VHH binders against F-box/kelch-repeat protein At1g67480. Designs and how they scored, part 38

Target 1, 376 residues: F-box/kelch-repeat protein At1g67480, of Arabidopsis thaliana (Mouse-ear cress) (q9cag8)
Amino acid sequence: MQAFALSGKKRIVNHGMCFSKGNLDLGSRLSENFMDDPLIPGLPDDVAKQCLALVPRARFPSMGSVCKKWRFVVQSKEFITVRRLAGMLEEWLYVLTMNAGGKDNRWEVMDCLGQKLSSLPPMPGPAKTGFKVVVVDGKLLVIAGCCMINGSLVASADVYQYDTCLNSWSRLADLEVARYDFACAEVNGHVYVVGGHGVDGESLSSAEVYDPETCTWTFIESLRRPRWGCFASAFNGKLYVMGGRSNFTIGNSKLLDVYNTQCGSWHGSKNGLTMVTAHVEVGKKLFCIDWKNHRKMSVFNAEDETWEVVALPLSGSSRAGFQFGKLSGKLLLFSSQEETGQCTLLYDPDASPGTQWKTSEIKLSGSCVCSVTITA
Below, E stands for the ipSAE of ESMFold2; O stands for the ipSAE of OpenDDE; V2 stands for 0.75 times the mean of E and O plus 0.25 times the DockQ between their complexes.

## First folded at step 21 (VHH; framework vhh_8h63_2)

Design z1 (from y2 with T52D; at its last look DockQ between E and O 0.50; V2 from the best seeds 0.00; counts 0 for: pae E 7.7 > 2)
Fold by ESMFold2, look of step 21:
Structure z1 (fold): chain B 376 residues (1-376), chain A 121 residues (1-121)
Amino acid sequence: as target 1 above (376 residues)
Amino acid sequence: ELQLVESGGGLVQAGGSLTVSCAASGSTFSTSAMGWSRQAPGKERELVAEIDFKGNTYYADTVKGRFTISRDNAKNTLYLQMNSLKPEDTAMYYCAARSWNTKYMWDFDSWGQGTQVTVSG
């Protein structure tokens, strides 16, 4: 990811004047380009990368601590490509769980077999709600949210990143506008945030995009009307914003706001959903649970903007709070019911009818707040 | 989560007025967004009005200009003043809350049992 002799990650971009202080000094400090040294003495670098690609993912933090060149290789998109071609990609499930007290969030990590892996370091910052998580370039971002200060909810602009190769958290640039209960998704390597509530609870129409190459947030065209309690999904270079409210009519009118990242403009239609409590993208489809009908999933195909319905295999009294995960092209369904009442379910959209649902051996140690899947 | 109890429903003639209220128990009322939803027989539940903790109000198009949502943080009470009532407003009215510590970061997590409003005429 970092091919330059100068490591971009060693700059403290969020601390102000780093560019002014470092420009001339960077040139004078670099008397030797460490990228010219062989990765492994006696091997061409292409062969060395293929050897490194065979190392189990659990050892990536150790590999990243060998030297700067190994760290840059392990973090690069090329390395992921080499691992893919070698058949060595590993898919890990990251689930943020909340204990019985409802205050402490912890990231649980497991492989595709449900085997528990080493814990993540504690998530930085104060306990928050209304934040969003997203994966970009193999890194987990935890974006914004709100917390209680002096009896008031205060929106945050903080952005934190977990780097699986370093097993560490770091702080990224703040949002331009602090927000919570906003829509968030990744589109073509960029992270978008849309709407939500601001610092004093005001409803937002503003939207921003994060470019990992420049490490900056930039405003994009605002929504025509404020929108909060919404979510976003990405398909075909476009950002689809659904659910939530503006003047209550959006919920009743099924408004869908679509941002075309190529031309930089919004367009609207009435082909969304009103009250969505859980969503996940699997393959080219978006799976949603409507609050009013917890016994079905609504499934959206962005290519033709059509909806279909899949029944959920639930027979007891319904409680709100289902959450989705994904694993190996399949959908995981986490329940907020009592910890012994409902197991995790697995849905295979490609299986034959009658065999699409099964129980999963994945067990969480608390209630699922959110989940992501990272392949490396 | 908040516990919510509605009251003040009843029978009223078309064109009349009625106030329903919602008593909340719990220390988080003053930092919660509050709302009213209604469900007519055979219809889906619909959100009628919402008031956030800063006092900003939001209304469904079907009730704009006729209904007023308000809150009294000292009494932990939410109100819905309904004027110019129509037979179509007949429904069970539910109080709802979204607390800062809710799993439903974009919607309500606490609901009351409802109070019946019937508009004759």
Scores: ipSAE 0.016, ipTM 0.458, lowest interface PAE 7.7, mean pLDDT 80
Fold by OpenDDE, look of step 21:
Structure z1 (fold): chain B 376 residues (1-376), chain A 121 residues (1-121)
Amino acid sequence: as target 1 above (376 residues)
Amino acid sequence: ELQLVESGGGLVQAGGSLTVSCAASGSTFSTSAMGWSRQAPGKERELVAEIDFKGNTYYADTVKGRFTISRDNAKNTLYLQMNSLKPEDTAMYYCAARSWNTKYMWDFDSWGQGTQVTVSG
């Protein structure tokens, strides 16, 4: 009677560490109690806000450290409005730079005179590509992108926000759909994300909008066709999506998709551009560098939907890459290549013909990846 | 950066078929998008076909339905099967690669020396 020893295979229940998504609801638990205290003792809060608005922008982080109420005020949209009314707004240029080795990316900050300020704290998350940057309510958003993890390309839905007043990063709500190489723009205080590549590398037609007030992403009407590598710009409360590729085109599409934010619908035309290496909005004009010719920029006028071409004052290879910036209503041209000890150029759209281009004193520590201008 | 070497070009009669190949040297082939471009005399270089690292394919309208791009990651080789060839397809064909971490997700950062394809009428 041989006792068959039933070897009980202990199922190692891998306790999947439920990383509780700690909803850093940093917004809601501001204890209502600090709001009852005067902002500045002996002053009405409105007057106190005006006093604080007169402080230079560089001191805002210090102001935010005084107390919870000061922090709340300094980070608020209202504070920017008070500064505007006081004539105290300062425009700063933020540039993401890459060193010659391609391993170190840093955000550099310059004031309106082009003087370098302190660098930003390190951006949270892994190093990504195919992400987009946008400014909303005086804050920098870094949206989505992709990274290589264990030999696999992984699309991200992560959104990080930098508060320029508090000099701090935070994480916002994730996109509904992880994506990279998509179009992004701010329109009337909302952030739109359109198209791109999804988690499987598929082309996306989906579009999302972020509302900063509700801190939520929501789907809007999808594009008629999936589109990736496109860029977006905003004019007159409309979202313009240009460039990029679809399953049926290899960089030759001149399709322009326009989203009306009021009626929530897309309409299309063929008055767009193909692939663009750089783009920036200055005033009511969109400046673009076409991928086939880096010695000219195409300028879109949203008022009459016309294009003009402006030559770049550059010699040499037409393949030299550039990125745009803007400061004080002027266009900045940065080199995107590591080797080019090239000076930053400045284009003044209001200058007399033949005198629009000048050399800028702005010097970056590396090649320009992207830039944003933030006024506060 | 991938080193790319094209082969398989030659003379073919109109209506004929030809396969060109591109051998890639480097460990990043499997994570790179690959493409074929062509340049005819006096014309600009045009992208003909592209295959991403997931296997999604894209074609120019001029070659759609006639050309097939494929890849063998085990062999680090890219292929372009060309059917129903026309005299207008005569060009130098270039292999191209795009790394996943390129600055522009749509641009190529590596190119071969090309292989000549001539289609006689």
Scores: ipSAE 0.217, ipTM 0.657, lowest interface PAE 3.0, mean pLDDT 85
ESMFold2 (binder alone), look of step 21: mean pLDDT 80; pTM 0.804

Design z2 (from y2 with T52D K103L M105K; at its last look DockQ between E and O 0.58; V2 from the best seeds 0.00; counts 0 for: pae E 5.6 > 2)
Fold by ESMFold2, fold request of step 22:
Structure z2 (fold): chain B 376 residues (1-376), chain A 121 residues (1-121)
Amino acid sequence: as target 1 above (376 residues)
Amino acid sequence: ELQLVESGGGLVQAGGSLTVSCAASGSTFSTSAMGWSRQAPGKERELVAEIDFKGNTYYADTVKGRFTISRDNAKNTLYLQMNSLKPEDTAMYYCAARSWNTLYKWDFDSWGQGTQVTVSG
């Protein structure tokens, strides 16, 4: 039985998605008028969106090429919500790898079983270090960093987004302050960057937040003192900034700076770590590799703010470094010494202590620079 | 790429001074962070001093005020001036470098063979 009338045309209001130059023409909210067409002829648009939500994620670029309206819908925050309610969300692992020569990088993409799907187009811009990667609204952002110019490290303010519908990279608004080796995390749909080094290599106390609805960066309260070489994680609406340096003494401070995004203020304590080479969040826990001891993980429980230690199952006197991946609630540890026979490790934090570690068969085409997990 | 050779180690009495140096070969010295780590018998390697490519210096508490790290980019040479030496400073001292584009933050990607410093009480 058909109990409802066709809803007819409705104008699509701007839903706050950021639009990069070159992927959509948004001269005004009414200049294109393609939003007046039905998404699927003969169906109300809300029913059509439910139908589109059933399409596998691998088809998103094809859906985005149907017409401008389909492209806008696939890119929208609403579509992610519809897919979540339909039980269709898919988790993919994105790993940025560097070849053995250390000159070329690329994004490799894997499904929840670790099977390679494809790679992304090359990132734009020159080779950089000290950048950060974050996921917001199901989109991959690569933020800032530095490059070598005339014997000096020069900070960038550039921000790039991978566009799923065009299978291409585009540029978003620049940071207010160019920075590298800064802390970065997403909190409740907003992206925060904190500290680092600026254009002249100066240590920064400034912090900024990106609002995807306005497509702009805005300053927030600065740290009380500069901090660099640090990282950030988000728990319970708060930004936890740890690691790195805030002074000129090696390894003696476990400074933890916590920003409460609701009241807009910082709180400090000594319940952090000194310097960390890799970190990853799973649930309410933060897993870290200490710079002095690559044979253990330090694990922070955000619920009670306590630390514990987990030994890595390494034989001999291995000095491997690690980078983390996350897939299906489990940790992947990608070794710096994969060529020498150290395989990728898989850690299940929810398994019994005697069964938490496995060897993963995932093989990267190069060294892991960083990774993110995107659910869409 | 960067090759590092330490020199200047030896035997010194407690309270004495010693300078160790590290000669670097390769084009990346001036853009690298440089450091001195030490390893005493039965202990883990410990970073005691670091100098970044802008010249900022960092010290472990155990050596602050007694050790001075410096670099000469024209000579591709790193120095560690050690004053007021104590028996617990006895260790193999390693020169290390971290390139500006290292994959692993804080990890050094080039190491020397080390020079022995022995402090007698």
Scores: ipSAE 0.569, ipTM 0.817, lowest interface PAE 2.1, mean pLDDT 83
Fold by OpenDDE, fold request of step 22:
Structure z2 (fold): chain B 376 residues (1-376), chain A 121 residues (1-121)
Amino acid sequence: as target 1 above (376 residues)
Amino acid sequence: ELQLVESGGGLVQAGGSLTVSCAASGSTFSTSAMGWSRQAPGKERELVAEIDFKGNTYYADTVKGRFTISRDNAKNTLYLQMNSLKPEDTAMYYCAARSWNTLYKWDFDSWGQGTQVTVSG
């Protein structure tokens, strides 16, 4: 009588622990308004800003790395104002240089003493030409231009901004119309872009204005005539557009177009320059080098709309190309030629007659493409 | 830099026509602005015609309506057709090029040796 031992298979009921996916509403905590935190613990924010304003400009990137609020403050237009009031403004010269091979463009930075500082990070985007640079609210804007794409030159609408405080590039809103070889200037905190060549190489009459507050480009009244290769300068809230070409004629356009930013209208005169190779504003004067004569600069006084001529202290017969810079109220003359060894010249408009020109100790690593001066 | 070699210069009678050519060596011809400048004896060099990389043409007032600048990118060749030639058009004609990466400059980066055009009165 073999006792069949009924082996009771204990069904181990695996209680599947339903891990309830707690919806970590991670969404709500991100709204911690970093603006509610004190800039410096124990200090009112206004006092804290004043403290930060006393820090040398070279340390701004480090300050921006402290926290989000510090970054916000240091990059703000207000901070520049606070520094101004504190007497701590520093003027730096930014120069885009091209190497002898023409393939490497680099931004070099110099302090107010002409000492070379650290270079900028590489500019975003493809290599471009025919772009313009402008300073607005202590930021460097690189606007539009033409780039090589698949063996063809293509007009760009891209706008890049360099923040000197953060030492970083960002992309801004694109222009409404892609263009190269246009005029550009800042007027009362707005950036104006005028004329140039379009995507098909057509000469443009259109003009746009950028508002940094709204981060938008808008069309303004077009020029009466399309023009390219022109430059712009700002005086007394007006935009002056000079130089360049119009009507497919070489060298005969002395048209001056003036935009009144208050009334939003253009008026024109024939009191302009033809093709200008270099220009810079120093004080209330516009300094220009005309394509026809590289041995002199033309100086425009916007108050009376008169021109004067100043000789360049150049030796020899070589038509050296030049670009301008400015630093501490003085004009800098850079060589645009790849030849290593040309000295930077300095022109002091306030110096006594015959003593205005001096040699500068500023040395570039390459030929000057363009320059801007940024105060912060 | 482009190497530029001009050809086609010669003696022509007033009212006649002549075409000068410029052969460019290098791969950047199609992306370069090209120009013709001339220099008469005792005069400064003057730009008479320019063509950009998009084919826009520009002329000096002195030659407008008489001269035509053109380019053949496939042949890397620049042309200047000169019609209704005048004695005052007598000059050394130079081919010039400006690379795309230097559009901010008005000056040309490369120059040929020139070809002589003489117009007899």
Scores: ipSAE 0.745, ipTM 0.882, lowest interface PAE 0.9, mean pLDDT 88
ESMFold2, look of step 21: ipSAE 0.389; ipTM 0.718
ESMFold2 (binder alone), look of step 21: mean pLDDT 80; pTM 0.808
OpenDDE, look of step 21: ipSAE 0.653; ipTM 0.846
ESMFold2, fold request of step 22: ipSAE 0.411, 0.488; ipTM 0.733, 0.778
ESMFold2 (binder alone), fold request of step 22: mean pLDDT 80, 80, 80; pTM 0.806, 0.806, 0.807
OpenDDE, fold request of step 22: ipSAE 0.684, 0.723; ipTM 0.853, 0.871
ESMFold2, look of step 22: ipSAE 0.339; ipTM 0.666
ESMFold2 (binder alone), look of step 22: mean pLDDT 81; pTM 0.809
OpenDDE, look of step 22: ipSAE 0.667; ipTM 0.851
ESMFold2, look of step 23: ipSAE 0.151; ipTM 0.550
ESMFold2 (binder alone), look of step 23: mean pLDDT 80; pTM 0.807
OpenDDE, look of step 23: ipSAE 0.724; ipTM 0.876

Design z3 (from y2 with T52D M105Y; at its last look DockQ between E and O 0.53; V2 from the best seeds 0.00; counts 0 for: pae O 3.6 > 2)
Fold by ESMFold2, look of step 21:
Structure z3 (fold): chain B 376 residues (1-376), chain A 121 residues (1-121)
Amino acid sequence: as target 1 above (376 residues)
Amino acid sequence: ELQLVESGGGLVQAGGSLTVSCAASGSTFSTSAMGWSRQAPGKERELVAEIDFKGNTYYADTVKGRFTISRDNAKNTLYLQMNSLKPEDTAMYYCAARSWNTKYYWDFDSWGQGTQVTVSG
């Protein structure tokens, strides 16, 4: 095929060629001109990429500032693959904390040993609640929520992204529907949002998916019943939505709504938890803490949709707020520092019985609002 | 953050009607979700009605169709109109509020002292 063997300024199309303008219709990489320069003078680009993959992750913002070609390479999926093969992947923990005053949120960043790293730049936009965070393509997304504007509570459709390579925030496409207290998870490189409260405070049945390659949100099939105050987890191409309630009842929902991303349809059962205050996926299981019984974790196996329990190693019965983190296949348990002052605990699901819980040296400067891990 | 004071409770015959009210003091009434919970002797407290700051209402199945929750933001007052009362409705009725930024929808952060409603056979 001659078009495939020609220069990068021409692409083959079915039946013929379809161009409206010269190279502007073929892509933006030619307009940047970065493909013509070597990454490192005197080295083939493949070798240069292997050399760049050996650079510690902390240097990524500096590497991205060298030139457009370095920035392109460091942001590429190929670069992550090269780093994986070289054994250079680094896992960092990102924790959003709130100080004792209850108004200042900051992202704290730590390596896997608990060493604190540079904090993130301030998030753009107003302070919000009821938002969700997710990681996709090595980037941190902060999605929607609500805020107080001129004494009125309003739902947001805003989406912000933190790029670890650029060390900066940028704005992504808005949701189709502004929402807060909704369910959110990543499934196979796509971000799903489900339900929540809308602009009028109503419960939503709508759901949307974000495709990072097209940079757009599109609707998927709506839930059978509206749902808010819920959360989501993902396993094997499916999105599992639990918790919350509807406009129709005051009670807590026991429904487990499962969206199969391959079929594009929902299936429901009465096998969910209610009043979940913290959740995390570790391995193939979902760990949850229930509002009414915070001395144990409820653990969900998505393969057979069964629940089991794991006791928490707590000696007291005081009410303490817990949040989860994840690091190196292990569960982190953050307690409220203001209420209890308890140390962070680490749970290893693969350790022998009796040795699964340990104290962690990870210390937060405030109460954990949420956390994610990003490997790069 | 809100101070809540209930009134209007009393004795009523089965099948009758009663309205309880809740006076609120504080600047956050109009941005709070408000609710009525009840607790009968030996029973757990149960939320029976809720109204959010946008005016959407929610009811427990045991009272749906008989009870009406409403709010007057100008007077900082919450109401519960109870019709077709049954002996099972006998309880201490508590006014509750949930701030707009409370983490969990089930966690009311302000409570009144309660007003007794007694429904006789």
Scores: ipSAE 0.591, ipTM 0.815, lowest interface PAE 1.6, mean pLDDT 83
Fold by OpenDDE, look of step 21:
Structure z3 (fold): chain B 376 residues (1-376), chain A 121 residues (1-121)
Amino acid sequence: as target 1 above (376 residues)
Amino acid sequence: ELQLVESGGGLVQAGGSLTVSCAASGSTFSTSAMGWSRQAPGKERELVAEIDFKGNTYYADTVKGRFTISRDNAKNTLYLQMNSLKPEDTAMYYCAARSWNTKYYWDFDSWGQGTQVTVSG
């Protein structure tokens, strides 16, 4: 009586949870129906928009809560244009700060007078590093980066948008390629992402462009060489990629890659900077802090394509880290170190020689991670 | 923060070879970028070589083609193989570590005490 041991191989059907990419089509087809209603009863919509444009920026979230049509108008690019024409634009400074423990990051907001406003709602997603921030059409974008998950570094393709008018976060389309420590800049209403490290830590040469109108990322021509740790700036409708590193090179690459957005091609020059700890554009000038010397900033003038060096009015260790901000055409210098009590410095590029540096009354709650200035 | 201890330094003739090692104590070695810097008397400390946690390597132009940086994650050890040594390579060699979440990708979070390398002409 031969006992046939039927070894029932239980096929563990790994139900791959198809996380349906819920297309948070936050492009919800605003039902065409509310657009037919007058913005303000008794007024033409153009006049109504002008009336709304006269409201202080701090009240925009309240305006957005009135009705769907008001919400639509307040968040629109057109609304910023109407405010511009009305002379009602307000410049605000947004600063991501880190507390002394390094565990609490928050966005602080200041008005054009440096007065603190209410903090932003918590940014969605995990805490990341190696991300970039950019402003496009009055929106703050937080792009990609990496985080440690279960002991593994994970590159992100996630893009989050903060609407400064509605005081709300949303998720945009993901990058085509997840990356961190890449270059990013806005050029003519488009957001460019260049290079960085990929999911396996590899150096990337790929570049992508985001179109806010189509809400899509698209590949552009790749860099000639993989490059990470670069920064980008925009001048005269061109994308300039500077700094960073490539394989087998430490600190000596002065390669400048320039992307012509009209012809869609890269060209290179040797007049770039090496690694930069901080950079900011103020007017037609690019201000940079070199990684080797934190007591000087290099200033690029886009008009004549010249470099100048400006000393920082600081004493002590040359390794003190700084971050830049800008407000009302002035450069702000923030401490990136946890040293409590450092004053924010202000640099006025239009001031007389020897009088450019002043102390600012702006006080952060922690060390500056990054900052952006948004006008609306 | 990693504790770093360098070894393997010594006197070597010009044209010779030497390997220096760095033993790291801590669980974050495998997730840290590692580097070698050197400081000659009267000169500033300079980064010589770097290897990230993925194994990508970077070199200063002064040592490119002569030095090789490598790591053994199982042993928590960093190596610098130095070939074709020159008198100009005489310096204190320091091991450095950078955590993945370091704010600046050029900064190191921890350093060793160094090992002396002397190249005789």
Scores: ipSAE 0.112, ipTM 0.599, lowest interface PAE 3.6, mean pLDDT 85
ESMFold2 (binder alone), look of step 21: mean pLDDT 80; pTM 0.807

